# VHH binders against c4kar8, part 309

Target 1, 263 residues: c4kar8
Amino acid sequence: MAELSTPSPASPAPLDGGRGDELEKFTLRGARQILQLLQDLITHRGLITAHTGGGHSFMTAVLKVDEERGRVVLDPSPDPQANRRALAAPRLTCVTQLDGIRIQFPLVGLGEGQDKGRPALFAPLPAEMLRLQRREFYRLQVPLAHELSCLLKAEDLARKPVEVSARVIDIGAGGVAVVVPTGAAEFVIGGTLPACRLALPDGEPIELDLEVRNLNRQTQRNGTEQLRVGLRFAALPRAADTRIQRYIFKTERALNAKARGGL

## First folded at step 16 (VHH)

Design rf28 (framework vhh_8fcz_2)
Fold by ESMFold2-Fast, scan of step 16:
Structure rf28 (fold): chain B 263 residues (1-263), chain A 129 residues (1-129)
Amino acid sequence: as target 1 above (263 residues)
Amino acid sequence: QVQLVESGGGLVQPGGSLRLSCAASGFTFSSYAMNWVRQPPGKGLEWVSGIDSSGGSTTYADSVEGRFTIIRDNDKKMVYLQMTSLKTEDTAVYYCAAVTEYETDSSGEVWYYPEYDYEGQGTQVTVSS
């Protein structure tokens, strides 16, 4: 049986109606390009979310690239359970951002050991990395000072309606990611949350219908676990879309100005 | 060991309808996205339709959109392709294929490239008068 070039609807197709083959133009396979990108992640102290499967992830970072041995050195989780999941996983899916550009790559063959007497995780260099420079893939990391929240209409463990205030951690053209307090609600992938309210810093809350797209129990760098919920805008009125895009653009400009000392 | 068994093919006249079935075994069916792909005589493989692991999302090739419907039943470990308004250009061997889904970090808009797998023998669809 032969393999196909065009995958499933959960495949890596661009939001603008592109196909899986359109992501090929964002795929880096050159050894020097991969080494340079990993080194850039070290230089900019980029944090990486490593997905270990089963709705679990942990936050890590590239500590070092060992070009001679063809491997990367990663910061282990302070949670031993997160490290055990990572070592047992057939593949890690690593996701990060560099200057607003979304980067994804797989790591296969993870091992553990020590680097300069400290615990470390090791993996062979990835054979490929995605570097997604399209606006549709951009996710604004929401500043904590903005206190951006979304009031979710969900169900509790007994399937009774409940309202949960969730902190918005990132936002893009297609949706938001939120942090939900543990035990506050139950979520089902593909489920719809009607009439949720997104509170932007300036103006009235925006009423939105949201679809649950992913669930992830992420172990933070301090060892605590949080539930992250990815939510897609199921139906976005034009006025709401305009306000969200203005917020993203203004916040990007402000963050860029701060990084450059007011330039 | 992954095994996929297609059935339901046959001879049908233009404008007719046909339903293809795919029975899956040897893997956790509810964890895989499923696809239908076809190979017309003398041509390469062409993707037709896909459905995610939950059945909540479907997609179709431009050539079949509005005419074909993909459905899955996770309890029965089955995938179906309901074909209507069949054209001579739909003549092909049809295969079902399983693919591993990857997690996303937010709204589900971007995924890593899945590896693709299938083991079916295919089922022949012939559209002619």
Scores: ipSAE 0.000, ipTM 0.175, lowest interface PAE 12.0, mean pLDDT 78

Design rf4 (framework vhh_8fcz_2)
Fold by ESMFold2-Fast, scan of step 16:
Structure rf4 (fold): chain B 263 residues (1-263), chain A 126 residues (1-126)
Amino acid sequence: as target 1 above (263 residues)
Amino acid sequence: QVQLVESGGGLVQPGGSLRLSCAASGFTFSSYAMNWVRQPPGKGLEWVSGIDSSGGSTTYADSVEGRFTIIRDNDKKMVYLQMTSLKTEDTAVYYCARVEYVETDSSGEVTYFDYEGQGTQVTVSS
């Protein structure tokens, strides 16, 4: 059988070729567009999650864009281990959000040095950036003041059933991302967590089945490590879907109002 | 220098069985979850199965659950995919993958692989 293409180990490959084609509509390849988007990330002081491979990531930010040398300058992690992982990685996958728009881009050839006498990480300008403007890709960053939680029904290292109250850090139409203390439970990508309970600020907790979609050990800006678990909603009833969407809409409007009224 | 080498593919009749093997080198194998993904002729990549770093937890795509089993041997740096009750729809090139990043949204999934091997062809046909 003839094979049409072979995945490159040096490049991210979409799981489904049809979805890869869909992402092309959101891919920026023009140098001026890439420079403008990176500058927007600087202006808005956007925090970036940089994935270093093996389920590891750290929090960074674009400090500046050096157009003459064709490179970006990034804020290093306060955790030396996270910086060593980043420098050893063949590629960083950078993920951030700007005005509700999900932004992703690769960085290759990461180096370290100094910028204005301070430690910094350097990488060539990315050749492409994803800017995902669809509502289904939108993720509301949950305000800490909302104390949103999800009670997960999972298993510990010994395969014993455990209930873990996890903090919800982002929420979208298709799922939530939660933070779990390291060692509290074991998760497997594609595994189902049945009868979990999502506590929104108003009303009874929503009982739902969650599918584990991603796992990432993230080193925070304060140097602490946390496990981020991405969870997909399985077969949401219309009433639950409506409650989740109303929460997202109301919170987004309130956050937008605060951002404009903060003078 | 990460290397993944798949083997064990071939031609098999519907209802038959095959065992795929993947030999890993160039990284601390016991520290990484491993996955099998496949690419049918003329289509994109489809995630098939995953196994955690210890081998204690496994997951499967709905299309293969109950028919495929993923196992690993950390001492030998091997991951395996035992396939039973094979269907013509299982015809694909199968890749062993160390997944760098998986992102989920309401319209689907995007999985990024930090390494894939050469692949091994599985053809299910009478």
Scores: ipSAE 0.000, ipTM 0.159, lowest interface PAE 12.9, mean pLDDT 77

Design rf8 (framework vhh_8fcz_2)
Fold by ESMFold2-Fast, scan of step 16:
Structure rf8 (fold): chain B 263 residues (1-263), chain A 128 residues (1-128)
Amino acid sequence: as target 1 above (263 residues)
Amino acid sequence: QVQLVESGGGLVQPGGSLRLSCAASGFTFSSYAMNWVRQPPGKGLEWVSGIDSSGGSTTYADSVEGRFTIIRDNDKKMVYLQMTSLKTEDTAVYYCARVTEYETEDSSGVWYYDFDYEGQGTQVTVSS
């Protein structure tokens, strides 16, 4: 696969489990959403870079979405060798941009033929598409030394209010991921946790409402289990947003400086 | 080490123009793509424009296409954003960003990226 720009030494590892969890929230899997996004690419004449593997790619575009047959029609490369590589590839990784949002998706089962008498490539609709906005996509892995915590106001198994202090493991513009001991509270995807308190290193805790977005069980080295909870900021006040963004920028700058000057 | 210093913001009437500047230091500027991102009041960051390391390729958010132009001068280690036909919706703090785009692993198809927002930003206010 080709590099799209000069990589920073601080680039995150792709097989980090925390990274995969963050990407999942930007993954579209609904047929209606996928169809709409592909149609938006047609409307805005979005150019697509299709990676065929082995460092090879070519430029294409979505010409048409055939909703009834469940397929996309793509513009072939003017280079016949690029088309041959694409047809031989087990999958294509397609990357494009729409309204400042980076979009990527796989295509499997590419075929060739004609559309309205012109050469075309065909593929089944992708089962998933990533829709990534630059900073909203980015999550800072919180340094252990910062001891960042969030006091969660949740419910136990009997629907009784409980307060749980959770360690913040990552933070972004749209939310945080935290870890809690298994059984400390019950969490339901889509549920709201009101008046939680996020403790940043500098200043008073920030009071905010959090929506539960995802849940993942993790086994610790000693065999105990923790629950990773992904939480979205609901109705974040301007002052709180500014403080969170300032923390993210300052910490990322410090980490980048240390990474380039360190071991 | 890496430092990005934005300037050129201010108050402007709708339909007006501004040129934003970003002075880069602490890295090999000519080896990195550069971007402009903005944060409107009460909203998250929005990507605005990008320019590759050579200056030969530029990209723009649909909301600014045809109105904004991104330019770089590798000798001076500067990137610029020329803004014309400004709208109230363009009101934001503008940041210069060094960014590493996606890199795909063959076996997994997973994309790698890195973002580096080092500046304090420059405020652009478009109002009558």
Scores: ipSAE 0.000, ipTM 0.124, lowest interface PAE 13.7, mean pLDDT 75

Design rf9 (framework vhh_8fcz_2)
Fold by ESMFold2-Fast, scan of step 16:
Structure rf9 (fold): chain B 263 residues (1-263), chain A 128 residues (1-128)
Amino acid sequence: as target 1 above (263 residues)
Amino acid sequence: QVQLVESGGGLVQPGGSLRLSCAASGFTFSSYAMNWVRQPPGKGLEWVSGIDSSGGSTTYADSVEGRFTIIRDNDKKMVYLQMTSLKTEDTAVYYCARVSTVEYTDSSGVTYYRFDYEGQGTQVTVSS
C-alpha cells in the first residue's frame, strides 16, 4: 500500500532527498549556466510545477529573465489562492523537464507586481539548479564472446511455469534485451517476470524482477524464428546496479581500446 | 567545481568544416576520459565521441565515424572536436562532457545519469 505515498516516474513531485548531499554533484551553481538554462526553459516554453509545501503546487512558466535586476519573471496562477500560498511560502521548489533532462530549482523571496501591464510573480535568480539526464537511451551491445545470459522465469501458453535461458544482446542502466526461441515462453507487454537471474562474467548471478517492455519476432538466416524481448529492471538493489554499471564501464573501455587497435 | 566551457560553434554549409573547443577546469583533467555529446532540436542527448585520459584511444558514434576527430591537449586542459563533411543532421547544441559513474535513483526507481557539462554548449547549425 506504500505505493500511494511513492511518486510515479511521471510525477512532477520533487526528487527523493533523503540525503541532499547526494544530489550536490548534479547541481549547477555557475551564474552563466543558470542564466542559460533559464533562457532554454523560456525558448522551449517549459511548463514548471511550483511546489509551495503542504502538498500544494501550481503550474507556472518563466516569462523572462531580468539580468539587470537579477530576477526571474513568472506566470501567476489563475487561482488566487495558489498565488497567496506561493507568496506566503518560505521557498518554492520548481520542477520541470527539458528534452528528457529533469530540472529542479528553488526560488526564495517571491513577490508580485506587473510586467508589461499584466500581473506577474518575481523572484531572485536561483543560486543553484539541479540537472539530471535519464540513462534509458544508452545500451551496450554485449560481445558474443562474453556469453552473457539471463535465466527467465516465465509461463508457457498453458500458463505453466517455465525457465528459459536467454542470450543477452544489449544492456543498459534501465534493462536488457534478450533473444529466445519463438514459442519457448509467452511474454505480455507490461507483464512482470519475477526472480530472473542475470549472469555476469564475475560473481554470482543477480536475482532480478523484470518487466516486459517490447517484443520483436525475427527470422534468422537458417530459417529459425527468434524473439527479441526488451526487459526493464524493476526494483534493482544498489549493489546489483553497481555490478551492472561496473560491467558496462569495463566492457566499454575494452571495446574502445579494441576499436582503436589498442594493445 | 567541475567547469567545461565550449566554443567554436556557428553556421556552416553542408560539406563544410568546423572545430569545437572545450576548456576544462576544477578537476585533474589528465585522469579522466572526455566526451562530446550533442542535442539535436527536439531530441534527447546523443553521444558523439570519446577520448581516453592519455589521448591514445578514441571512439565515435557510427553517424560521425570518418568525419569527426576528437583530440585532447592535457597541458592546456583542452579537448577539441574537428568536424568535416558536415551534414544537416549534425545540427545540434554540442556539449563537452565528463561522464560520471555516479547516478541518482529517485523514490520511483528511475535512475538518472550525470554528464559533467557546465557551459551553455555551443550551437552548430548546418544549412545552406
Scores: ipSAE 0.000, ipTM 0.218, lowest interface PAE 10.9, mean pLDDT 77

Design rn1 (framework vhh_7n9e_1)
Fold by ESMFold2-Fast, scan of step 16:
Structure rn1 (fold): chain B 263 residues (1-263), chain A 126 residues (1-126)
Amino acid sequence: as target 1 above (263 residues)
Amino acid sequence: DVQLVESGGGLVQAGGSLRLSCAASGFTFSSYAMAWGRQAPGKGREWVSGIDSSGGSTAYASSVKGRFTISRDNAKNTLYLQMNNLKPEDTALYYCARVTEYETDSSGEVWYFDYWGQGTQVTVSS
């Protein structure tokens, strides 16, 4: 019995269903903690996907926290129908990310008005916020200059063994995402690719077993279709785990230093 | 562009059955795992069932296990949900979704989707 999904770049959201007890340890209910987290969302200009139900959502952001009136002020959608759905909804489910940390919170009692002459949505401060950092949720976007690759051992349409060199586009503690040309091999969700080789800088390729978790078709800037394959580390050697974590840490540190500038 | 269109909902008496369909277009259906979710009036969304790209592996929420069956026809780009022994608490808007990623860790299992249909209403009378 396979249960499926981590966040999509297009519209990340879990469905509510039997997760409440499992997520309790990650739920913030202290007023000071909630205020601080909302302030962090403002400071980092975090984009929020607000789910109104029925498969509908819109992009928003926290514009400010009005502590005196006990409410948050949100950027309305440019789509009037999305705003009407939000105002009619009994609850909004807001989802965002800060530095690899998943943030989710409900808003109840949404209203509309003006803030400094601009249209705005507002709601009472949430009574709780989910703050979830899972190792497997964090994904380092691999710099193109690193030219990371993974040699996959798969099968073609005729069930014949084939080796595919795939470019690694992101990497985390639990797995990698790779891109392969359309038709290069057959991939089955839940299938295991044994003895694949992950090439990291500064060492021999790491031999490991990978489990196929997801498949997405992508269109590149040159118009070429590529298949994005999400792969989980099924049997990760201790030494390999250490090397992967070191690569992630070193690359994050370098990217952070570059962003600060040398001037 | 990705499109998911649900059909087959309606009004049914408790103990009855319904079969929902989801017609998919704008992507290679056979390459994606698919799921059904639902939202009852005034409540949050609930994951109902999931199926892998081949149809060989399925998963169900505890509330529907043994009563609902998910299936797919990759030749027709269609996802199905057979609902048996319906209860008033199954009343909800049912929508299909394209699965992007699956993950399990010490915190539990997580289901995320990038596209959802508009939904089809199921009402179960007592």
Scores: ipSAE 0.000, ipTM 0.127, lowest interface PAE 18.1, mean pLDDT 77

Design rn12 (framework vhh_7n9e_1)
Fold by ESMFold2-Fast, scan of step 16:
Structure rn12 (fold): chain B 263 residues (1-263), chain A 128 residues (1-128)
Amino acid sequence: as target 1 above (263 residues)
Amino acid sequence: DVQLVESGGGLVQAGGSLRLSCAASGFTFSSYAMAWGRQAPGKGREWVSGIDSSGGSTAYASSVKGRFTISRDNAKNTLYLQMNNLKPEDTALYYCARVTEYETSPTGEVWYYDFDYWGQGTQVTVSS
């Protein structure tokens, strides 16, 4: 079962659970398929969230795929601490999205070096990649111009109620991922945030209950740290579901039209 | 105009030593990893040794490990190769090169993948 064996699709965080479960049928293991998918990420300038474990991640991108040497080259973080965490990690879990397709792959044996005279991170080509083309896993990356926000009703470190306005970075049928300043509130995985308000363009905020599914400290491309929170829609009214789907469809359609015109 | 100029080659007897130098100009030497390669008559270029931009990490081909030492002086924009216990098989034209792509493994092994500028070379001949 997708829901039972996979964490909520409401997060950009790695899909955990058994690869021998529902995820196995979406796993690519052919060398040519893996090479083509990595090349597609380069062509589309796909931003990748690389999870280093312990709730830490950084933003990267595939710079180059060296088929002959069996290597993938990644853009290092401008934060040296993020790079040190990545190099010390036994495994990176890379998560990205391409044209509504969720892509996830492991990198083992990360090293550092240079490419074209610039610092770079190197890893062996992954032996497998997940490619999820299911509607339930689709995540719209929210355009910054939309200024989508969610007002979270949470608790601070002293268990006092606090309201945090969080920027929505992606949205799907099952939830949202938001970014908040580190320390703005205390989040507990599995905890419920009641009566939060999701502000979509054109309309009143949607009141909904959100379940915390994952927490990741992410180093941005500019070197600053943010807390990324994956939130599942715990109980979504039909009217709210319709508004969210309409926003996703309308935005995706506009982005696809812009991409076609941008030749 | 990037220039790499090698010197220090010559004729030596087996078991002897030579120190090669490479004078670099036309770029920020301290920002680039550097390497030594060689080419014997009738053979392709063989990578010999490499050194990172700081001089803190070095690597050697199996054929020269333990006998050759690569070093650099960033203040003088100069790369060196100290060659000890030379063998007839070391006879070749030795080139320095600017490294454009390299990788360090998690276990510390370094692989040098690509080079954009090579010097004209300095001849090393080792007699039996």
Scores: ipSAE 0.012, ipTM 0.478, lowest interface PAE 8.7, mean pLDDT 83

Design rn13 (framework vhh_7n9e_1)
Fold by ESMFold2-Fast, scan of step 16:
Structure rn13 (fold): chain B 263 residues (1-263), chain A 127 residues (1-127)
Amino acid sequence: as target 1 above (263 residues)
Amino acid sequence: DVQLVESGGGLVQAGGSLRLSCAASGFTFSSYAMAWGRQAPGKGREWVSGIDSSGGSTAYASSVKGRFTISRDNAKNTLYLQMNNLKPEDTALYYCARTEYETDSSGEVWYYDFDYWGQGTQVTVSS
């Protein structure tokens, strides 16, 4: 049985939807937006993995954008074979990450030449760039020490109103997942829970309307049964959105620092 | 550590069926959305299908809608892909992945990233 290689998480592979419809809302097609994003990649020295097809890729970077000629200038690979594969490819798929944002774009019509006397690769400006804002879709696993809770306004098994304080186990820009003891309340997928209260650190609880998206019964290692409830923010005030995103950003940064041994 | 191990690939004739499995370990499987992706020879990796943590919401690439069915068994930490009416263009290495996604109010699923991938299982469809 042959083992097959898979891309490492630190070297992101292209993700194509087969059809682009599912990713359309994240696709930039405005010329000014494309130019600005490419300039941001230059400013931040973003490393790009360029996929040439056939399982081949190489590391590159945008050296400059030539707006007058409508071209990007790329750093060639130190491996001449990688450059030959890139030049022979009908299309490059370029993947990078910038400030927690996944960026993917095609380059067609790659050529080689020189920029300021140094070897360079050239391609026309991409007609589109995929920009996935990680913060809008990332779900942070909430540390138990943060004691995040959400007061849910739900119905009990007899369909009478009850309030349940639920522990928040993950949180994202679009919603939260909470755990409740089995039998504490009844939840129906698609049902709405009005005026729930999300308690974040440093501030008053946020009042939110939540929609039940999914339900999962989970048995903990200690034998305790819990119901995991996925809840979508049905209406998210801008101030609440700002506080949630700040919490996610700060907590992820702190967890990343700990994971790298930097406290 | 996260591990994903795919199985069930093989050689089938056009119009045939295969069922792929993915055994997950090293994380709380029932807390994560999961997906299948594939990479055809000489092509980039493409997303095929996704499923939420409960199994209540699924999504499919347009090229496979109506032919493939994604499912999961959280008690067994296993993800499945039932592939029916296979076509030569379905020939690819199929990977399962742990992923996160957003679901809108219409039930449409929006994928944003894969953070762990399995080793893959080869599917070859002959004409």
Scores: ipSAE 0.000, ipTM 0.116, lowest interface PAE 14.9, mean pLDDT 76

Design rn14 (framework vhh_7n9e_1)
Fold by ESMFold2-Fast, scan of step 16:
Structure rn14 (fold): chain B 263 residues (1-263), chain A 127 residues (1-127)
Amino acid sequence: as target 1 above (263 residues)
Amino acid sequence: DVQLVESGGGLVQAGGSLRLSCAASGFTFSSYAMAWGRQAPGKGREWVSGIDSSGGSTAYASSVKGRFTISRDNAKNTLYLQMNNLKPEDTALYYCARVEYTTDSSGEVTYYRFDYWGQGTQVTVSS
């Protein structure tokens, strides 16, 4: 008789916690990833629907992230009753979207005070944030200025070990694409390159095993051939995965901030 | 007391145009950045456009970029939103807001507050 209401991707209605097993792959739990995503909400002026339970909600926004105190600062409702409900609630469920991507996170331990002489709400940083995007398919185009490189441990045409420093042109959660001069090394689709070294700006090179997924020969305008190699991360330690995702989010944030002009 | 009063909404056919106005009072209008937001039934509010205190810098949500133009007249204490090539999905309650923001040396927004909202003006785009 009555139609079932399913929340749309743009809907402010919270997703059911019973879907946790299905949503786990879209859940961010790293402290740096959470800080980056909250900063992205500020950069994109993300308006947040905060659900306080019992069908009640109010509009808020992240005013700033206070890393030193481990908390987020939120814009209170102009309705004092909504703020009282929020402060009395055991948790807020915050729902927003960023470039059409649904973001949802809990806030627990809400308090009130002032920020720059104006009313504000404060909460500890969330332990998790949901971002409904298939991270494995997202590819950051690496800015040329970053000079990102990967030292490949490969073989030449005679099966002799060779090291090739390759420029990284894109990077995602599942791998990188690199450019290698034609003839520098022999690559076989499905082959493994052990103990390669990925250089990121924020620390020591990451040592990892890479699997060759695809090969594409490209001819430059001067007639010189280059080989584009798609490489999958065969296995990543948690620390390596965290550093790679931090680089992706930080770089995307910086590019978006520059494009948006701050308003 | 700060007051923001939106006007200029109404019914319009797809492909048409509307110009919204927001009359501000109770504060020094020329000292504040301003923004437009909107809310469709059953959805949360979304930011639409922003303008700095001088009118020299503007920004737009991707969904309206190229179709909407934000402007201001500081002598009249009035904010405007020119909406062209309207689509049915632009149907929403439109409201103006007074904004406080800061950026770091790279231009990254590190603080953004909508500290006052107007009552809104309804825009309905028929197909």
Scores: ipSAE 0.250, ipTM 0.656, lowest interface PAE 4.3, mean pLDDT 83

Design rn18 (framework vhh_7n9e_1)
Fold by ESMFold2-Fast, scan of step 16:
Structure rn18 (fold): chain B 263 residues (1-263), chain A 125 residues (1-125)
Amino acid sequence: as target 1 above (263 residues)
Amino acid sequence: DVQLVESGGGLVQAGGSLRLSCAASGFTFSSYAMAWGRQAPGKGREWVSGIDSSGGSTAYASSVKGRFTISRDNAKNTLYLQMNNLKPEDTALYYCARVETYDSSGEVWYSFDYWGQGTQVTVSS
């Protein structure tokens, strides 16, 4: 099931090129489609995770699209080291979401410059953009007020067992993404974390086996780094699946009602 | 409130030198790339040179490369153009400009949003 191994729209990890043939139907290559999608990201102030390689990324946004010169203008990181990594990278892989739809695109030939007296990053328009329009890739961004956490059973740098309480930042049908406290544990992609405990507001913690799918050192908009870990549900009992779906549905309805009705 | 005031122009003989200054006010000078442009009698405006906000990167039109040097003093909010080995064809009104957008990776100077009134440079044969 290729769909079960595909990262969510909010996942820090780019999609694997080995699944490229399966993703072709979701790939935009028309210049006008690409320009429109980039403009939509500007209009909705979409935050982008730009992966620079080596497990490093930073938060950015599209500031401007220059159609005449074929350039996209990006917000640089407040961390100079993140910008140096980006400029040195042979390519960036940009991952974002718009209305729950995962969007991913490459940038090659990144350079620096200025726009209206502010530092900016410049790149040629991408030749292609991936746009995944499937509900199985949907991730709910967990409201901070819910204080949703997952107790992870992992290993420290000395391979000793350790328990880590991680904040859940997004949740979907296939897994969760968490923020791990600095230095708390060592993670290996493909490794299994047994008997972890996911705390949901409605009832007792759910005991789950989680597989590490991706790791990302993300530089936040304020310049601080955090470790984001993408975790797949290795085996999910039907009762647990129902509770997770109920939480997602209930929270989505509440957020939609708040956005529509507002204050 | 943006103001750019050029000075240092004058009459000079071929082979001579002049140093132009541009006093900037009404914006954070140290945040902007700056440029010099010129307009010769009966011709359109021509870009001459540009400098980034730090002074670390500079660019020149082919006609002046090797003869002119652009520099800046961010503490004094001042842009300079040192002109050496002046030729009669360098005769023009020289303008200071604030760079709205530039891309250093492609050496592309996209746009200019403010220009000064200019200072006249006349080079006699």
Scores: ipSAE 0.238, ipTM 0.669, lowest interface PAE 3.2, mean pLDDT 84

